VH-VL binders against LON peptidase N-terminal domain and RING finger protein 1 (LONRF1). Designs and how they scored, part 11

Target 1, 211 residues: LON peptidase N-terminal domain and RING finger protein 1 (LONRF1), of Homo sapiens (Human) (q17rb8r558to768)
Amino acid sequence: TAELSHLTKNVPIFVCTMAYPTVPCPLHVFEPRYRLMIRRSIQTGTKQFGMCVSDTQNSFADYGCMLQIRNVHFLPDGRSVVDTVGGKRFRVLKRGMKDGYCTADIEYLEDVKVENEDEIKNLRELHDLVYSQACSWFQNLRDRFRSQILQHFGSMPEREENLQAAPNGPAWCWWLLAVLPVDPRYQLSVLSMKSLKERLTKIQHILTYFS

## First folded at step 18 (VH-VL)

Design w_gh (from o_l14k with heavy chain D105G)
Fold by ESMFold2 at other seeds, last read:
Structure w_gh (fold): chain C 211 residues (1-211), chain A 123 residues (1-123), chain B 107 residues (1-107)
Amino acid sequence: as target 1 above (211 residues)
Amino acid sequence: EVQLVESGGDLVQPGGSLRLSCAASGFTFSSYSMHWVRQAPGKGLEWVSFISNSGTNKYYADSVKGRFTISRDNAKKSLYLQMTSLRAEDTAVYYCAREGYVPGGRTEWFDPWGQGTLVTVSS
Amino acid sequence: EIVMTQSPATLSVSPGERATLSCRASQSVKSNLAWYQQKPGQAPRRLIYGASTRATGIPARFSGSGSGTEFTLTISSLQSEDFAIYYCQQYNYWPLTFGGGTKVEIK
């Protein structure tokens, strides 16, 4: 049971939906293979597994996000209600299988920090602009959609003083990607980015599309 | 400016051992997976080994499995290749290579490459 | 492992002319294909990744195309500095594998 917080080999993979760092990902688990996978995660103490969307060319996408199990409720019919939250992003290195569910060797991703003072200033300016666009988009949503988002995801995280403190960048970016109705290719592209500038630029393009 | 500088290539006898080093600069070393690629004199390129950004996953070409060990020290921004049980067919220029980056895609191409260090295995 | 086959082994082309290099994979590698240029006494230089994406700083005369099992590198107006050996490399499967190379000679 050693080194439970840094799984990188034969990591169990739930193939279902997009998950993002810091974002809750509630699951209803009914398939026997995933019930087994969740049970094992609890019993071995790892309490986490990878989440990837399906892929038509492979069994699942090349990028995903670890889900940390916060709570599990086992129902009388054998189904499970699993409360999770997104953790580290990862890239799939090599695919495998175990007892009907997918596994992968993975490497974790984090943002490459910008060290040049002029580039940091430009990054702050871009961040503030895109954050304002995101706030405007959210505030201009029809009340039905805004209330649904607030109920399921909570409010948009506040902007952070140090944009590069968190390894995955600002939490509000991931919250926004979780609530935006975009197709998986855009979502995977942003999930995989090691550049906050690239991520903010892509988010800006998405927000402009919905304006 | 991104740079990779190999060192440690030498003339060794068959069955000998040698440790190659690669010093990285100009980029966040710990954020990138790294590779060794070799080229025998007058021959093509052959991938040798992979190590993930954290060092926890390592892959090897069949020709070197059990004899070569890849490692890295992210604090020193250094990549290593420990070679043992060297054979004449291991004679090559050994290149240190940084793995690529592209959003959403596979990244196992190489940019940049070091200048290479020559390993000669001969009696 | 995936065998990469390059043709021709040697290509003689006059400056200003178009050069076409071929690379075939023994199984589909999708678009996970890179091209490298290697000049005598130098390390390889990455030209193309993702089969068709020209890397930053690579002259526009270099272009890549293809997917699956067949790939092409095209140099649209060959310059004297393009004398080199060109390698393709697949990265869809472990182990990573290179083609045998195409030597481009300036006529």
Scores: ipSAE 0.870, ipTM 0.933, lowest interface PAE 0.6, mean pLDDT 92
Fold by ESMFold2, fold request of step 19:
Structure w_gh (fold): chain C 211 residues (1-211), chain A 123 residues (1-123), chain B 107 residues (1-107)
Amino acid sequence: as target 1 above (211 residues)
Amino acid sequence: EVQLVESGGDLVQPGGSLRLSCAASGFTFSSYSMHWVRQAPGKGLEWVSFISNSGTNKYYADSVKGRFTISRDNAKKSLYLQMTSLRAEDTAVYYCAREGYVPGGRTEWFDPWGQGTLVTVSS
Amino acid sequence: EIVMTQSPATLSVSPGERATLSCRASQSVKSNLAWYQQKPGQAPRRLIYGASTRATGIPARFSGSGSGTEFTLTISSLQSEDFAIYYCQQYNYWPLTFGGGTKVEIK
């Protein structure tokens, strides 16, 4: 029902960067409006807010990812150090404002499961191929770049036995998108996909460009 | 095969109430936002109402705000429109419509449409 | 609320000829525009979304163009099954709004 749903109305929106499901998103927050927004999220117990990149035409993008607050440290100099991790992806339905920060009505996105036997077989074949390509790409990176990724993002998540168990698909896909140096518009397209096949196909195209 | 089947259209008096239903099949109903769109006899199309995939956000045309309530039951794969305080200008064929999908873009077009159900408001 | 204006109201065209339908928005809707076909006694059928993207299963003779405030639907070689009313619809702003329609009829 509605009361069992996560936040979907007047959701506070941090307008900054791309966030992805399962991917850590550490933040340094100094703007008073965002310090207020985060304090409210903690005080109300929701401990989450939406993250969207900026958009010149609409203030912020039509798609984003919820961030779950893990830890917050309020510093005397007015900054906040916020440890977050990506949760559910969403589409913006309607934009608003509250006390200087953006808000949105949203709907959450998740992958549509494939149940046809031939389609499942093809999906697994594609997944295994693209996963192998991702592993090869990561192993063939220059040592400095690989070390920087490990330091900042950690290791590539292990592949999952059931490709369709999680509503957002395999975690390694999101990790890879977070570390790849691609344009935010392209990243928004992938973030919005309801199909694991579409996502894997796009990842494959990206990896081909970098191989 | 994706299918939407409306029901519940009837002749009602001004000020009366009516509940429309739409049965969905052939797709993951809970993954899609849904709409009602109406068409008065011999006239064009008018968007009536929207409900998000989970049912938590609802929007209405100004002409029906406060009188119509959209709802959905994802377990039953059903969309509803509760109409009250009906007026002559509410006379129309009412279509159930599924919202579209495209990665990265706005999606508020309609595909498919149901075949419609006629509501007539007349004394 | 965005007003969508379609012209002409009626277009008389012979089979095999080109039909050109216009749709104007009262302010920019970017490329967030769809086109629908409706035959008598039937539900509308989606043809084009994103101003120019032909939906799967729609014949190649249908094409859409334009952005911002001015949009066009073109039927390059009119077939007998294409005689219908055509509607444009913007989806950039709430509420969603339709044009008044263009009836394409046999000459």
Scores: ipSAE 0.849, ipTM 0.916, lowest interface PAE 0.7, mean pLDDT 91
Fold by ESMFold2 at other seeds, fold request of step 19:
Structure w_gh (fold): chain C 211 residues (1-211), chain A 123 residues (1-123), chain B 107 residues (1-107)
Amino acid sequence: as target 1 above (211 residues)
Amino acid sequence: EVQLVESGGDLVQPGGSLRLSCAASGFTFSSYSMHWVRQAPGKGLEWVSFISNSGTNKYYADSVKGRFTISRDNAKKSLYLQMTSLRAEDTAVYYCAREGYVPGGRTEWFDPWGQGTLVTVSS
Amino acid sequence: EIVMTQSPATLSVSPGERATLSCRASQSVKSNLAWYQQKPGQAPRRLIYGASTRATGIPARFSGSGSGTEFTLTISSLQSEDFAIYYCQQYNYWPLTFGGGTKVEIK
């Protein structure tokens, strides 16, 4: 239910990979602790858990993304195939542990909207420039790589007319970050940003590096 | 201009109650976690309480746990501290503080601070 | 709870000279350390966060260094407005804790 989808206390955390809003995140789950965690999520009806990358200085990174469970398939050998999609981004407030898996108190992140008309115009110009750069990069990939991306991630989401309508900003930004071979620290920095301008600027730097 | 203005400080007897308020302006209040920090006269700084941006997570120093309640009203851009069972040791200037922001890092540092409101607990 | 120890308690420095303030944590706080300046009758003012990142609008003469358990605030050429009490604060663990302060006063 809606109340269960807005969890902020003792949220179960899967420590594995980077997840992004709107992006599918298929998982192969073999550890008993994570099988337990996912089973509980289904039994309680929340059908959500947090995803964070590991961190050598902490148990897991200070930022992550909630995953919404779409389907779970339990295999005879004890493994689980879990089909998820990224939801809300979050910051970790306090770490905990329950029955062998990590938990966290969290706060959700949303973009801070720009209200000034001149700043909105500048934001639109930057967005269109970076979007064009992203399309060019994708179209210049070798056919096999482009086909692999299309097969596993689908098409780049269409340009959105209202850049600031979605709480996480344009979906194409997250799609692009998911398909680019980017350093985890760079990924976490972008995930944590509450400014669309900051995110677009960072994406532009990444695309320039690969050109 | 980002501004925090505390109010509600007063002289109160031991065992009494008091409610502090902090009015915020010049930023998106609902996007920031907020804190109370206090300073006894002539003494150092002591963190008192934390509330997350949505208000769903709250933390307290052991010295005030069970006696103080932090809350916020994002529609009114206001932060509150309800104090009960007040003691002489609670005498201090109470500061409202906005938590920081930096991409990818920890943010539990304070900028800006309000100018503070004085609470005196005395017989 | 993480104990933050500042030294010296008082530092007497002539204008134009370098001031060096020390802050030690009872266990590693990584780089999650902030420095504040407080003048009499005023609220604290943030100077440094992340151990070494100077906040916007803070003069270049202020610099922070260190990680783990030992941290330093340096004022490279002390100005008349820099005479104040300086506090360090860790934000790696709950509860958040401050050092006892270092008073920088004119020699």
Scores: ipSAE 0.869, ipTM 0.931, lowest interface PAE 0.7, mean pLDDT 92
Fold by ESMFold2, fold request of step 19:
Structure w_gh (fold): chain C 211 residues (1-211), chain A 123 residues (1-123), chain B 107 residues (1-107)
Amino acid sequence: as target 1 above (211 residues)
Amino acid sequence: EVQLVESGGDLVQPGGSLRLSCAASGFTFSSYSMHWVRQAPGKGLEWVSFISNSGTNKYYADSVKGRFTISRDNAKKSLYLQMTSLRAEDTAVYYCAREGYVPGGRTEWFDPWGQGTLVTVSS
Amino acid sequence: EIVMTQSPATLSVSPGERATLSCRASQSVKSNLAWYQQKPGQAPRRLIYGASTRATGIPARFSGSGSGTEFTLTISSLQSEDFAIYYCQQYNYWPLTFGGGTKVEIK
């Protein structure tokens, strides 16, 4: 069980969309290969699989996010509604295939912690500035778009007291990346970042573009 | 300053065993995948082995598969290569190498390299 | 495994001149190609990754280009410290493989 909870070898990969840590990723599963993959995940007790966006050159992207299955509802038409939430980010090491679905050997990604006092101070200042920019952007959205975001993704997570406690950094960053209308390749680049400073800087650039 | 320091190279007989160590400093060791790369005297570079950041995935060149075992101790910031059934063709300088980092791309290049440790296999 | 072929094996160049080193992959490695410099008695030093991205601290006279199967390293104005052996390395496929090296020496 513990081995299955920390999968890194031959991890089943759903090739579909971008997923982010802490962000819900509801799925409608109709393809037989993915129905099989999800059934196996439930039956074996792992209740998780990797999510990667497609890639023209490699069949699927070199980076992704594990999805944790929270609930599954089976429909009479054979389709499944799968309620998931993003977990750990990962890099693909080696690709494989099993019974029609993709697999991968992976390594998990975590943020590198900043320990220098001056850098921690600068990081908090950047964080607070970008968080404020994100809040302003969200509140300035047209009512319909804001409502759609709230319905599908929930509200923006609150600031965290310790910016570096979570291995993936603050949850609000991932929520924001999930709702921002940016190019998938740009999103993939940010998903792969091991530095909160890098991620905040890129988010700031995106928000400035939409100002 | 980022540093990698190899040790444990020695003169050994064919069929013998040897354990190489690499001490890392100046960076968050547990955040990086690590490699061993070797260079026979007067020859080119040959990739030997890979270990993922957590140590859960390991890959080997066909020339050493089944004889060499890569491992790491993230608490000690150390990388190891256990070599067994050594052959004359394993004679080389062995380099410890840190894998690269770039957002969104493949990262299996090497920066930095250690100074190397010489393994000589002869009777 | 992917065979990396470097040419020429030895390149004789005068100081201040341009050196052009070639690296060919047996199949496409996209842009997943790195270049290293190795001086006598020293470990290799990474110059270029991603085929064309110069690493921080590498002099501007070094430039990389190419994609797919054909790659070049250009040293625009050779300095005395640039006489060394240069290796290319692909990282698109396992196992990772190096070219045989190009020795750049003084003419």
Scores: ipSAE 0.875, ipTM 0.933, lowest interface PAE 0.6, mean pLDDT 92

Design w_gh (from o_l14k with heavy chain D105G)
Fold by ESMFold2, fold request of step 19:
Structure w_gh (fold): chain C 211 residues (1-211), chain A 123 residues (1-123), chain B 107 residues (1-107)
Amino acid sequence: as target 1 above (211 residues)
Amino acid sequence: EVQLVESGGDLVQPGGSLRLSCAASGFTFSSYSMHWVRQAPGKGLEWVSFISNSGTNKYYADSVKGRFTISRDNAKKSLYLQMTSLRAEDTAVYYCAREGYVPGGRTEWFDPWGQGTLVTVSS
Amino acid sequence: EIVMTQSPATLSVSPGERATLSCRASQSVKSNLAWYQQKPGQAPRRLIYGASTRATGIPARFSGSGSGTEFTLTISSLQSEDFAIYYCQQYNYWPLTFGGGTKVEIK
């Protein structure tokens, strides 16, 4: 319906993996229910659906990321390859079902921008420190692992001049979270954060743990 | 400091209408879902209505569905409750409440609450 | 709709003693439970969320425990300012629901 173009009510949910803003999420789709869901999103022109990880106490997690469909390719073995990229982060309000796939009412999440000049300066300092730590971690990986990351995820996005320009903060933060081998609950915590300071602080803790 | 200030409570006849307002300050209003909660004199608390941060999702208690409409104006940092077809059982103090925040968890608890505004429905 | 049942309805406790308040849900609400304090003539104040997480600025004498259907609020050393009505509230299901309250009277 026309309300699907504003995607906050009865949003179709693919229950599979963790997705992040700006990060590609290629999918191989066999299941008829998800093929139907994706066809509907294309036919309605919304070209979006939500991605959530599964949850042990619910059918899917309380937080997720919208995926934007870039294109769909059919493979000789009958699978569909759906090229997607992460968009807006969201919180699940109410769960539902439609024709075998999950749906949700959602609210989108954006970072609260810091306006105070001293706080912006402190945020820049934290950002640069954590970015340096991330670069160090990546450069200290064995060549095989670094090459696999580059092949699958591409290079780390460049620093952004305005740290707060994007509603979700710097793209490199999300790239790093996609690459790091962390538990989904930790990933969901970071995905749900409303501030870049919180996110950078948690990323720093993760990097320190893996150092 | 986060503040919520309700206004618009009044004495109204059964079948009447009333609009409650809540002015928010000290936080980024557009980042939070908001609620109305009421308390009849000498009684417990009853959740009334929910509106999402953007205003696109709204939920109501069964006791008020079809009669009450929640809305918000994020530019004015204001929450509203339009009440129609008022009944004696709607007599209560009405609280404006901000939904909570915790990374990764459910957030539908309330902090802070406004001081409340009294609605009396009596002939 | 999830029914929240609080007991006892009234609890008389001397200052310095422990108060234990019970809240029971008609179905599991996991850990999605909050506790509020309401003093006469005032709006409620949140004490606990997530069943056991004390909100910032709440004295350490307040603690919450439990999960699923049974929850407890404990005040380890009751102060005279703790005279109030205490409400539990589940937020696992719509509609959100409160318990009927426990009035703590200080003697």
Scores: ipSAE 0.874, ipTM 0.935, lowest interface PAE 0.7, mean pLDDT 92
Fold by ESMFold2, last read:
Structure w_gh (fold): chain C 211 residues (1-211), chain A 123 residues (1-123), chain B 107 residues (1-107)
Amino acid sequence: as target 1 above (211 residues)
Amino acid sequence: EVQLVESGGDLVQPGGSLRLSCAASGFTFSSYSMHWVRQAPGKGLEWVSFISNSGTNKYYADSVKGRFTISRDNAKKSLYLQMTSLRAEDTAVYYCAREGYVPGGRTEWFDPWGQGTLVTVSS
Amino acid sequence: EIVMTQSPATLSVSPGERATLSCRASQSVKSNLAWYQQKPGQAPRRLIYGASTRATGIPARFSGSGSGTEFTLTISSLQSEDFAIYYCQQYNYWPLTFGGGTKVEIK
């Protein structure tokens, strides 16, 4: 099954919204091409497809996130209700098409781990500072906005003991990016980063801008 | 310091085979896509082949497609080019090159380049 | 494939003067263009990526401009170490392609 999770050629691409690792992405799908795409992913056992935002000049962005299908229901009204969660981040290598939906050859992105003990200590300090800023931002939101986030995205994930254990870094970072009202350009930039330090630094800048 | 060291260049006859190697150090090899680029003596640069960071996607210039195979071993931090059915026009210095990095953008430029290894195809 | 055409093939410039190198693509490559410097017996060195972004450690006298199909590398106040061959390379389409090079030599 690990072999099936390494899909990298002619990956089916849903062109719609921004997705992030570990973040739920519930979908209501009406278009026959995407219903076909999702049915195929279930039939073949891959149970995954890529999610990319649209792009003015390339049809879809150069970076995206795989969505793992948790559950799907095909309804009589022509709608598909798809429960997904974000998996691996990727860069698009080459674009294609199949039966009306986009495809891509891709490469997956992972964080580059720092091994130096002083750098690990500095990373922990930065992480804890930015996490505190994120918590403060969330707690200071107007009740309406906080409730909307909790309903749609759930609670902020707890901080993780080993910051570098997961290939994409701490889950709370991705949750925060999913809920922050930022320009898609900043979203794609952070999605593409291979350094937790870069990601935390950018998140800190975003939080400072909105504070 | 990021370093790329090519080896395996040699004199071979037309129709022969040769395997080039590139040893990488000073960076997380498995995080980067890699390329081969060649330069015939006294001539310009020609992109030869690409391999993605995990090794699952490979692209080739039309001039070498079907004859050359790119591969990598991330555990050994090594890049390879298996060349077969060699021709006189394959004579060149072959460079190992690391693909670039920039958040949010296209990255298919080269930094750094190795020093190159010479392949001569002559009867 | 995308043909990259560099002009002039050779540019003779006195030390301290400005060199202007041209690179043209057969189709738009947006801003996905890099510039390299190559000295005799050496591997190429990356100067510019993204058409105009100077790589870390590259002197400010190197600047890139252009987008689409027309690109320029400018070397202000040419120094003795700048006499070399310069190549442009597009990375918008597969296969990746280089220009034929511009040799910058002492007048």
Scores: ipSAE 0.875, ipTM 0.934, lowest interface PAE 0.6, mean pLDDT 92
Fold by ESMFold2 at other seeds, look of step 18:
Structure w_gh (fold): chain C 211 residues (1-211), chain A 123 residues (1-123), chain B 107 residues (1-107)
Amino acid sequence: as target 1 above (211 residues)
Amino acid sequence: EVQLVESGGDLVQPGGSLRLSCAASGFTFSSYSMHWVRQAPGKGLEWVSFISNSGTNKYYADSVKGRFTISRDNAKKSLYLQMTSLRAEDTAVYYCAREGYVPGGRTEWFDPWGQGTLVTVSS
Amino acid sequence: EIVMTQSPATLSVSPGERATLSCRASQSVKSNLAWYQQKPGQAPRRLIYGASTRATGIPARFSGSGSGTEFTLTISSLQSEDFAIYYCQQYNYWPLTFGGGTKVEIK
């Protein structure tokens, strides 16, 4: 239901890796605290939890991504195999704890749409340029690396007709960030951006560095 | 031009109630968390309350918990502060403030501020 | 709650000279500190966030430094429009808290 998809208080947080909207995040969970957390999310019907990377000064980062549970297999040896996909991005407002796992009050992040006709035109031009750069980078990879990416992450999402329709912007941007070996601080910066222009500009800079 | 315009400040009796409003323009109101900050005459600044962008999380200073309620209407681009059980120490200019934005960082700094609305609590 | 202590309470400075304002937090706030300027009868204006990042449109004569518990705002070559009250504010912990202010006045 809509209420279950709009969790904002005492949201359970899995502290592990960087997650991105639309990107699959398969998990192998063995820690009892996270098994409990995931079982609770299923029992309550929310079927979601937040994913944040660790942070040396705060236990976990100030930004993260909700993971939507697609499938869970509880094994008799105490492990869980969890199939998830990234949903909404969020900012951490306030940290907490429950039964050994982290929680947070959060606010969801969405891109601010540009309405000015000249800015929309410039945004389209920037998008098409950076998309072409991403395609070129991917096509220039050696076959072994390209195959590994395809196997683990799937194909680069197709460009979207309406760049601003999705609240998180084009899916291909997130796919690209997931496959590139970028430091978590830069990843968190991009995850937190409310502007597609800012995100595309940062991605362009990253691609130029790797090309 | 980004603008915040407060209204509703008035002279009230102790124990009375007031509702402050803040009209926002020139930015996507629903994308920003909002705050109230107050300043007693001749004194410093005191943070009063926070509301998240969607309105689902609200925080209050201890001095106003249980007496003040923050709310927002994103369709009307408006922020509100409902004040009850007012005391002499609530006398202040009340500022509406937009929370900051910086990719990757903490954002609980204020830009812009409104010009403020004066609340006076006196017999 | 985090107590923010500003010193001095009043700083008398001649135009063209340097002003150095101090802000101390009762616990580490990392670099989550902002500075504001407030002129008489006006709302505060943000100057610095992240302890040292100058906000857009703020003249280069304003600079911030420090981390943890000790922070400084420096105004090099004071201009006539810089005579105001300056506040620091931490945003590492709830509730958000301000210092008591430093009034920079003409000597």
Scores: ipSAE 0.864, ipTM 0.930, lowest interface PAE 0.8, mean pLDDT 92
Fold by ESMFold2 at other seeds, last read:
Structure w_gh (fold): chain C 211 residues (1-211), chain A 123 residues (1-123), chain B 107 residues (1-107)
Amino acid sequence: as target 1 above (211 residues)
Amino acid sequence: EVQLVESGGDLVQPGGSLRLSCAASGFTFSSYSMHWVRQAPGKGLEWVSFISNSGTNKYYADSVKGRFTISRDNAKKSLYLQMTSLRAEDTAVYYCAREGYVPGGRTEWFDPWGQGTLVTVSS
Amino acid sequence: EIVMTQSPATLSVSPGERATLSCRASQSVKSNLAWYQQKPGQAPRRLIYGASTRATGIPARFSGSGSGTEFTLTISSLQSEDFAIYYCQQYNYWPLTFGGGTKVEIK
């Protein structure tokens, strides 16, 4: 295994749920294979592993997100709580197996920055419009749903002054994708996008459907 | 706009070495995985090697494994193929190819291809 | 290694007619198949990816179909510029592999 920034070969993969950059992903772990995987990640100092949803044809999806381990707490009932947060997105290159858990060679994904000044202006206009739509959607949710989201995911992150500073784009986009009730395949598609414009456009389509 | 330009093809003796280069322009080079694909004269296409966008994962066809090394320099927007222990069957036009992009899918198809550079291994 | 078999090796057709090219994989590659066109002295050009998705700028007369182990490239109403060699390529497994090609020539 390698340090956080260089882990790309034989990466341990937890096959469970969708994870997104910047989004907390608390886990309740009892399976011996995943307890072993997490112990190894801590012992080697990497403190991270990949998260992918299951896939019937490939055992797990072709795209995922690295989770960085913050804390591990053991419960009396034999489970453990693993506090994680999403890091870099990745594409699976090649699948493997180690001691009962999945592994993968991966490549990390980052947004391609827009350099043209007219395109930057259009991107900011789209961003501000979609952010406003997202805020309106969240504020118009029924109280029970809004409370559940706040409890599990926290509040929507504030918009960022520099839209393209972070390699994965604005955090609020990922928060929104984590809470929206959309098809997993659509979520995987958005996770894989190299363009903030593409991501904002898809989010806008989703929000328009629910408006 | 998007361009891949190979160079370094030459006539070499069996057992010799050669380094191919590919200059990329018109796209964000560091965002794409890259490949080498070759075509022997009058023959079909053969995939040779892969390198991931950051350069940390590399794969090779069995026919070249242990003899060829793929590398990239993202700062210089360049892809390389170091060839050693060259054989007559390595005679081919070598193409630099950019890996595809499609959200959510597999991407190991090629667009664009460079013009190719000819490597001839003959005594 | 996945063997890709193209047939026929040569297809003689007249302009304006339909050409149908076959590609078979030795095991399922799902829909992870691409088609390329290559004219003499030129680099290959990508036509189809995902078995059936036409790339931008490719004329509508090119269509791809199939999944698993059997794939077809169809060229409806052949144009003079379509006489070339066509290759299929699977990208479901490493190593990536190409078919042997089908030469489409003037009857």
Scores: ipSAE 0.876, ipTM 0.934, lowest interface PAE 0.6, mean pLDDT 92

